VH-VL binders against o04291r164to392. Designs and how they scored, part 45

Target 1, 229 residues: o04291r164to392
Amino acid sequence: DANNPAGLLSIAEEALAEFLSKATGTAVDWVQMIGMKPGPDSIGIVAISRNCSGIAARACGLVSLEPMKVAEILKDRPSWLRDCRSVDTLSVIPAGNGGTIELIYTQMYAPTTLAAARDFWTLRYSTCLEDGSYVVCERSLTSATGGPTGPPSSNFVRAEMKPSGFLIRPCDGGGSILHIVDHVDLDAWSVPEVMRPLYESSKILAQKMTVAALRHVRQIAQETSGEVQ
Below, E stands for the ipSAE of ESMFold2; O stands for the ipSAE of ESMFold2 at other seeds; V2 stands for 0.75 times the mean of E and O plus 0.25 times the DockQ between their complexes.

## First folded at step 15 (VH-VL; framework fv_ragifilimab)

Design v4 (at its last look DockQ between E and O 0.82; V2 from the best seeds 0.84)
Fold by ESMFold2, look of step 15:
Structure v4 (fold): chain C 229 residues (1-229), chain A 120 residues (1-120), chain B 113 residues (1-113)
Amino acid sequence: as target 1 above (229 residues)
Amino acid sequence: QVQLVQSGAEVKKPGASVKVSCKGSGYTFTDYYMYWVRQAPGQGLEWIGYINPYSGGTTYNQKFKDRATMTVDKSISTAYMELSRLRSDDTAVYYCARSGSQKAHYMDVWGQGTLVTVSS
Amino acid sequence: DIVMTQSPDSLAVSLGERATINCKSSQSVLYSSNNKNYLTWYQQKPGQPPKLLIYWASTRESGVPDRFSGSGSGTDFTLTISSLQAEDVAVYHCQQYYNFPLTFGQGTKLEIK
């Protein structure tokens, strides 16, 4: 049963496997974003999806913080995601393997008065991999996945997060390699045609979410430790 | 004034079913979770489950999953909880309660309670 | 399942005196990532349904008198009534909402001595 710890762990482990295949593999057809320049604006390698369900973006970069600290910062989405109104953990379930499962309700601001704001009901799974990497992955809970039912969405459009998250690998000598995947379906067809690019562009997703996350954690690392790059 | 009004007391035989209703007023019924909780005589409170009245989605305490069914009728702002295969230890006051927040599983408004007595 | 255990089971306190009710959870209901205690207190007067007093362990619900306060963290929680009034005669319940199933303490009956 998906409402108990064993059933939730099954959903979490599947989300983890799917996320990893996107973060370090070719489960999504990735196209590198052109215009990455060295210097103060250089953040790492960024790619966007082509020909996939929904929209997706991926980034990889170096951060001069330990993996657990990077995870702590990035789990606090309102601190770095401009359009994030709130993130609230409704339930916390120990995974038994040292990992943690959270059931999370997220509300976003709408970029326009022409469409309703989006919200998300998700399972977020945090665990340490055998190679010492730390992972935080997340996916929507729906009637198809099972799991506890989420809050009413009468004032929001319930969006879907496909397996997404952060893979944070420790570096020899300190710091981390951060892999980010954002993969969402924002229900673009629920908005007027003129506004659809805001909801179906992988490039906009990368700029507003994936790049923003990497830039934020790198900025904090510079303020609290020496530069690693 | 937010109010939850429940159906009247019932007396049932073992093996029967009971369906308790809970009508919400003074708020937007579909904006809040609805919980069902029971209290056996002289005992504490026991959570049965909750329903999202917007989607109809349910979550049950595993103890009741095979016998409890929660539903809503949005057109009359009413939630229902049906408990089947009743036994004497199901004798209790059954409460509906509304969520205090979309962001946590605590309850701010409770119905007056429905006494269900199961005896032969 | 997180078991919530209250103490004492019953308590008699003189008007104007301090009343203290304890609630202990079988595992921590503090989530370190958000630093919140997933703990609520309810008041249930005779013949009435429960009424929300305190959520997040220490936050008073709107309209609850200042004499009610919640404290504690992790596994150990306290409801304090600083100066008991006649209308405070009730059974008090704690509830955790950290994980499923949602569970309540057995209740503490508070009477006037």
Scores: ipSAE 0.827, ipTM 0.924, lowest interface PAE 0.9, mean pLDDT 91
Fold by ESMFold2 at other seeds, look of step 15:
Structure v4 (fold): chain C 229 residues (1-229), chain A 120 residues (1-120), chain B 113 residues (1-113)
Amino acid sequence: as target 1 above (229 residues)
Amino acid sequence: QVQLVQSGAEVKKPGASVKVSCKGSGYTFTDYYMYWVRQAPGQGLEWIGYINPYSGGTTYNQKFKDRATMTVDKSISTAYMELSRLRSDDTAVYYCARSGSQKAHYMDVWGQGTLVTVSS
Amino acid sequence: DIVMTQSPDSLAVSLGERATINCKSSQSVLYSSNNKNYLTWYQQKPGQPPKLLIYWASTRESGVPDRFSGSGSGTDFTLTISSLQAEDVAVYHCQQYYNFPLTFGQGTKLEIK
């Protein structure tokens, strides 16, 4: 039964395996974006998908923050994702070895009144890997995956998040190596032709979401002070 | 005025099934979760499950998953809960309740309740 | 399953006096990431369905009198009626929505002394 803790953990671990195969491997046919950088003097690499279901982007870079702090910042999507209207955790399920499963409802702003805003119903799994890396991965829950039913979407187009997330590796001497994968299907065919590039371009996804996340973490790392609570 | 109106009381024998209806009015029926909760005489409240009326998707308390079936008919803004293989300890008032938010599992509007009595 | 235990099982309070009802969960229902307590209080008058009073442990539902307040965090929660009125005679239930199954306390019966 996918709405019990054992069933949800199975979904979570499958999402983790798929995310890692995208983040560190070739599960997606990646094309590097030479000249697309998180910032003018940043060390980082950005890639976008070729010939995959949906659209995907990947970024990798150094950040001068501890892995847990990076995860904390990036889990707060409204703080860095401009189009994110809200993120709400409806349920929290503890997983083994200190990991946590969240059931999350996310609403996005629409860029124009010409297309309906998107929302997401997802499972997000946060855990520490055996090598000391911290992972936050996420994927949509649907009737096909199982799991608890999400909220009604009558005022939104329910979009799909394919296994996506953050792999955060500690560096010797401090700081972290951050790998980001975003993989989504925004239902581009439900929008007018003039708007489709916003919904089906891996390059736009990388600019608006994947690079934005890396830039935000680096910006926080550079600031003199911030609230650490 | 948001209202949930349930079907009338039922008397059943052990082994039978019962189907309780819940008609919503005064709001957009498909915008909110619908929950089912029961209360045995003189006892506390017990959650049975919930349904998303927009998609028809369901989530059940494991205790009831083998015997309970929740459905909706959007055209008449009505939710149903059917409980099969009844036994005497299923005697209770059965409530439907609407979610107070799309963002949390608490209930803000409840139906009047349907008494189901199971006796030989 | 998260077990919700209320105390006392019944309580008699004079009109105009303070009534205090406690609810304890077997596991924390506070999520540290959003700092929210996943707890509601319901009022159930004789022969009536439950009515929502408070959600997120301390947020009063619209139309609920100011004399009702909720407090507490983690595993220990309190419903307070600052000045008891005759119409407050009811059974009060707490409910957690932190994870499944959704569970209720056994109820606290409040009467006029």
Scores: ipSAE 0.860, ipTM 0.936, lowest interface PAE 0.8, mean pLDDT 91
ESMFold2 (binder alone), look of step 15: mean pLDDT 94; pTM 0.960

Design v5 (at its last look DockQ between E and O 0.95; V2 from the best seeds 0.85)
Fold by ESMFold2, look of step 15:
Structure v5 (fold): chain C 229 residues (1-229), chain A 120 residues (1-120), chain B 113 residues (1-113)
Amino acid sequence: as target 1 above (229 residues)
Amino acid sequence: QVQLVQSGAEVKKPGASVKVSCKGSGYTFTDYYMYWVRQAPGQGLEWIGYINPYSGGTTYNQKFKDRATMTVDKSISTAYMELSRLRSDDTAVYYCARSGSEMAHYMDVWGQGTLVTVSS
Amino acid sequence: DIVMTQSPDSLAVSLGERATINCKSSQSVLYSSNNKNYLTWYQQKPGQPPKLLIYWASTRESGVPDRFSGSGSGTDFTLTISSLQAEDVAVYHCQQYYNLPLTFGQGTKLEIK
């Protein structure tokens, strides 16, 4: 069943396939954000969803760090995601293919005092693709997916993370191309109407989460280049 | 003061079922996982499963999944574990235990235990 | 499943002397990403339920006397009682929570010599 290692791997592989279809394809109707310009100081290319379930954002940018280092930094969400209150890994399952499955509880600060903060209970799958790319993908565990039950959420609204994550491709000559997909359902209908746009805006998601991640790894890359040279 | 108080000892015949209760007090019952663990006489500890008392969601040790049923009644801060199709090797002390202060699967407060004797 | 094996099965130590109990896991319970050892020690006095002593391998629970300490990493862990007291007569259990199912060592019975 879905609570054992084989069942968890099945969930992980489905999440990976869905994430890749968003990162490299058109599973989401992507629209580039206005005002994003190419250039040495630009963070990269950022797109937001139109006409999809939930809200989604995607970014693509160059980072002067090797893929494993990028993954390590981004897996530590509290270090770069301002609204992330805590991340707790409750279980670690080695996948038989050299990858790793984590069962993770994440708490977020609320963007407004008029609604309860959100939390997440997720499966996170880290693995190397056959082309040498490294992937970290994540999706919520729910009664529909199966898997171990998550922690009590009496003070939080349990939000849903749809297949999301990081695709990190090595570049010839060093560095990485980083693709980010964030796709969530924050349960906007559970908040007062006046605050609902904060929970259903893919632009706000991009600014708070997707862009923040890319900016953070690029900032660390700049600092590392200055110190390592 | 955090406390878990369990129901009294039970004597059962093979093939019967037993339902053990565990009442929590001194804390917010729905904020912590509840675990069930058993200990046969003179033996080690064996994990049965855990329940999220807020949602009612359960996770079982595969060994027990077809015989054990965990539930809660959060209105009275009480958890239950029912074990069906009892065998003589189910004779044990059954404990409830609460999760610790951090988000992890260790247990910081234990009930006093409920002896279940299955006699053939 | 992660198998937890304790040694010795039984130990006799004089009052005031040092007691050492070992626990070995069949695979590492250290997660390198967060640098935490997913291991707990419990004390179970005769006729009583287990009581939490130490979690994350070395963190003492509130109210546990300073004479109890935990050490080790990965697959090999040790519970040490620096100066044995009469009230420390108990069975000691280790438990891993790295993955499911949750598993315990078989227990180590500590007696006074």
Scores: ipSAE 0.823, ipTM 0.920, lowest interface PAE 1.0, mean pLDDT 91
Fold by ESMFold2 at other seeds, look of step 15:
Structure v5 (fold): chain C 229 residues (1-229), chain A 120 residues (1-120), chain B 113 residues (1-113)
Amino acid sequence: as target 1 above (229 residues)
Amino acid sequence: QVQLVQSGAEVKKPGASVKVSCKGSGYTFTDYYMYWVRQAPGQGLEWIGYINPYSGGTTYNQKFKDRATMTVDKSISTAYMELSRLRSDDTAVYYCARSGSEMAHYMDVWGQGTLVTVSS
Amino acid sequence: DIVMTQSPDSLAVSLGERATINCKSSQSVLYSSNNKNYLTWYQQKPGQPPKLLIYWASTRESGVPDRFSGSGSGTDFTLTISSLQAEDVAVYHCQQYYNLPLTFGQGTKLEIK
């Protein structure tokens, strides 16, 4: 069942497949953000969703770090996501294929005093693909997905994370190509109408989360290599 | 002061069911997981399951999933655990316990326990 | 399932002396990503429910005397009472919360010698 390792692995593998279809495919109707151009000195390519459930953002960029190091940095969400208050791993399950499943509770700060802060109850799956790529993908656990019940949310609005995460591909000659997908439903209808743009804008999501992650890992890469960009 | 107060001792015959109640006070009942744990006489502790009192969602130890049912009544800050098809080896003290202050599966406040005796 | 094994099953210690209780898990309960040991100690006095002493292997719960300390990592954990008091007569349990099902050690009965 969903409370055992095999059931959780099934959820994890479905999340991985959906995440990959968004990261490298067209499962989301992606629109490139204006003013974002690829190049050796730019942060990367950023796109936002059009006509999808919830809001989504995607970024792709080069980083001068090997895939495992990038994953390690980005798993520490509070270190780079300004609005992230806490990340708590409640359970750790070996996947039996060398990967790891985490059951995670995340709390966010509220952007205003007019709306309740959001929280998330998620499964995060980390694994290495056959081509040497490393993947960290994540999705909410709900009664519909199955899995262990998350913590009470009476002080928060429980938001939904749709399959999201990081695909980190090694480059010939060193470094990595980092693909990021953030796809969430923040329950915008639970806030006053004047505040809803903050909770339903893919552009704001990209700026606050997706671009922040890419910028953070690139900054660390520059500090490690001594290069300035 | 945080307290969990459980229903009184019960004597049951094999094949019957028992429903133990656990009333929380001195805290916001719906903010914490509620766990159920049992202890056979002279033996160790065994986890039965936990419930999120806010949503009503449950997670059971596989050993008990077909016989145990956990529920809550938020309006009276009370959790319930029902164990069906009782056997003599279900004789134990049954505890409710609340999650701790951090987001993790440890228990910081326990009820006084409810002795359930199953005998022919 | 993670099996938790305590040793000894029982011990007697003189007042004012050091008591040491061990707990071993069948697999590591240390998660390297957050560097936390998912291990808790409870005290259960005769006729009473368990009481939380230590969580995350070494963090004392509020109100727990500083004579109680937890140590160890990975698979091997120790509860130490530095100077035994009469009120410390109890059964002590360890519990892992690394993954489900939640599991407890069989308990260690501590008595005054």
Scores: ipSAE 0.813, ipTM 0.915, lowest interface PAE 1.0, mean pLDDT 90
ESMFold2 (binder alone), look of step 15: mean pLDDT 94; pTM 0.958

Design v6 (at its last look DockQ between E and O 0.94; V2 from the best seeds 0.84)
Fold by ESMFold2 at other seeds, look of step 15:
Structure v6 (fold): chain C 229 residues (1-229), chain A 120 residues (1-120), chain B 113 residues (1-113)
Amino acid sequence: as target 1 above (229 residues)
Amino acid sequence: QVQLVQSGAEVKKPGASVKVSCKGSGYTFTDYYMYWVRQAPGQGLEWIGYINPYSGGTTYNQKFKDRATMTVDKSISTAYMELSRLRSDDTAVYYCARSGDQKAHYMDVWGQGTLVTVSS
Amino acid sequence: DIVMTQSPDSLAVSLGERATINCKSSQSVLYSSNNKNYLTWYQQKPGQPPKLLIYWASTRESGVPDRFSGSGSGTDFTLTISSLQAEDVAVYHCQQYYNLPLTFGQGTKLEIK
């Protein structure tokens, strides 16, 4: 039963496996966005999906913060994702392996009055991998996955997050290598035709979410160091 | 203003079923989780489950999953909880309660309770 | 399952005096990432349903008198009534909502005299 810790861990481990196959492999048909730079430091690589279910984006870059600090910053989605209205953790489940499972309700602002705002009901799993990397992955809970029923969505369109997240590897000498995958289905079918490109574009997803996250962490790292730009 | 009004007391024999109703008024029924909680005489409170009245999705305490069924009729702002295969230790007051916040599992408005007595 | 244990099972306190009720959880209900304690207090007067008093361990619900306060963190929580009134005679319950199943303490009966 997905309503208990063992069932939720099973969903979390499947999400982790799927996320890693996207972050470090070819589970998504990735096309690199040549010439695109994440943030002001001009170092990083960004890719977008071609021919996948939903839309997806991936980024990889160096950040001068320790892995746990990077995770802490990125878990606070309203602080860096412009369209994020709120993130609320309804349940916290200790995983039997020392990790943590959160059940999260996220509300987004709508970009226009032409379509209803999206919300998400997700499981977020944080754990340390055997190789010393820290991971935060997340996916929607739906009737197909099982798990506790999320909040009423009468004023929102419930969107789907497919396995997504952050893989954060510590570097020799300090800092981290950050891998980001965002993979969502925003239910473009529910918006007027004129607005659908905003909800079906992996490039827009990359610009508004994936690159924004990497840029934000790098900006925090510079502010923490006290360096003058 | 915000009210949850439950159906009246029931007396049942072991092995029977009972269906308790809970009508919400003074608020938008489909915007809040609805919880079911029971209290045996002289005992504490025990959570049975909750329902999302917008989607009809349910989550049960595993103890009750085999016997409890929660439903809603959103056209009349009414939630139902049916408990089957009743035993004498199911004698309790059954409460409905709504969430105080869409973003947390605490309850701000409770129904008056429905006494269900199971005796031979 | 997170077990919630209240103490004492009952107490009697004179009008105008302080009443203190404790609630202990079998595991922490503080989530360090958001610094919130997933703990609620309810008041249940004889023959009535529970009434919400305190949520997030220390936040008073609107309309609840100032004499009620919640404190504590992690596994140990306290409900305090600073100056007991006659209408405060009730059973008080704590509830955790850190994870499912939702669980309540066994209740503490508060009496006068």
Scores: ipSAE 0.815, ipTM 0.917, lowest interface PAE 1.0, mean pLDDT 90
Fold by ESMFold2, look of step 15:
Structure v6 (fold): chain C 229 residues (1-229), chain A 120 residues (1-120), chain B 113 residues (1-113)
Amino acid sequence: as target 1 above (229 residues)
Amino acid sequence: QVQLVQSGAEVKKPGASVKVSCKGSGYTFTDYYMYWVRQAPGQGLEWIGYINPYSGGTTYNQKFKDRATMTVDKSISTAYMELSRLRSDDTAVYYCARSGDQKAHYMDVWGQGTLVTVSS
Amino acid sequence: DIVMTQSPDSLAVSLGERATINCKSSQSVLYSSNNKNYLTWYQQKPGQPPKLLIYWASTRESGVPDRFSGSGSGTDFTLTISSLQAEDVAVYHCQQYYNLPLTFGQGTKLEIK
């Protein structure tokens, strides 16, 4: 039974494994964005997907904040994601290992009046890894995954989030290394043909979501530089 | 005026099934979760499950998962709950209720209730 | 499952006096990340279905009289009726929606003394 705590944990652990394989491995064919090389003045390394289902983006960068603070900031999507209208947690399940499972409804603003806004029904899993890293990973719940059914979507197109999230590693001497993966399917075929590139572009996803998240947390770290050296 | 109107009382024998209907009016039926809750005589309220009337997706209390079936007919704005293999302790008033918010599992409009009596 | 326990099971209160009904959950229904208590109160008058009074522990539903208020956090919650009216004779139920299954307290019967 996938809608009880044990079944939800199984979904959460599968999402974590898939997210980590994308964040630190080659589960997605990553292409580094031109001009996004590491250096003292760069925000970090950014890559976009090639030859995968949906669209995906990845980023890695340094942040002068402790892992838990980074997670807290990034879980509040409306504060940094311009297109995010709301994030609402409908259910909270303790994972039994000190982690937390959330069932989340997210609504997005539409970028155009020509297509309906997207929404998401997701499981979000937050936990600490054996090496002291903190992870927040997330994926859509669908009939295929199991789990509790999400809200009615008559005014929205229900989009899919494939395993995505944040891996936050503590650094020697303070601060964190932040890995971000965003992997979504926005149902591009439900929009007029002229608008499809907006919904199929990994570069636009990186610019609007993945890079935006990294910039936001780095900016907060600079404004609060007394918390982590 | 938002209303939920349920089918009339039923008397059943153990082992039979009952199907309770709940017709919504005065609102967009497919925009809100529909819940089913029962109340045995002199007892508290017990959640059976909920259905997303847009998609038809269901979520059941594990206690009822093997015996309860929730469905909707969008064309007539009606939800149904069928309980099979009835037992005497299934005697209760069965309520449908609508969600008050798409963002939380609380209920703002309730049907009048349907008494189901199970006895030999 | 989160068990909801109400106290008392019944009480009688004089017209115009304060009535207090308590609800305790077996685990916290406050989510620290959003600072919300996932708790509702319903009123059920004799022969009627439940009616929503309060959600998020302390937010009054539209049309509910000001004499009804909710308070508390975490595991301990209180419904207060500041000046009891004859029409307030009912059974009052709390419900958590922190996680599934959704669960209700056993109910508190309120009568006029």
Scores: ipSAE 0.810, ipTM 0.914, lowest interface PAE 1.0, mean pLDDT 90
ESMFold2 (binder alone), look of step 15: mean pLDDT 94; pTM 0.960

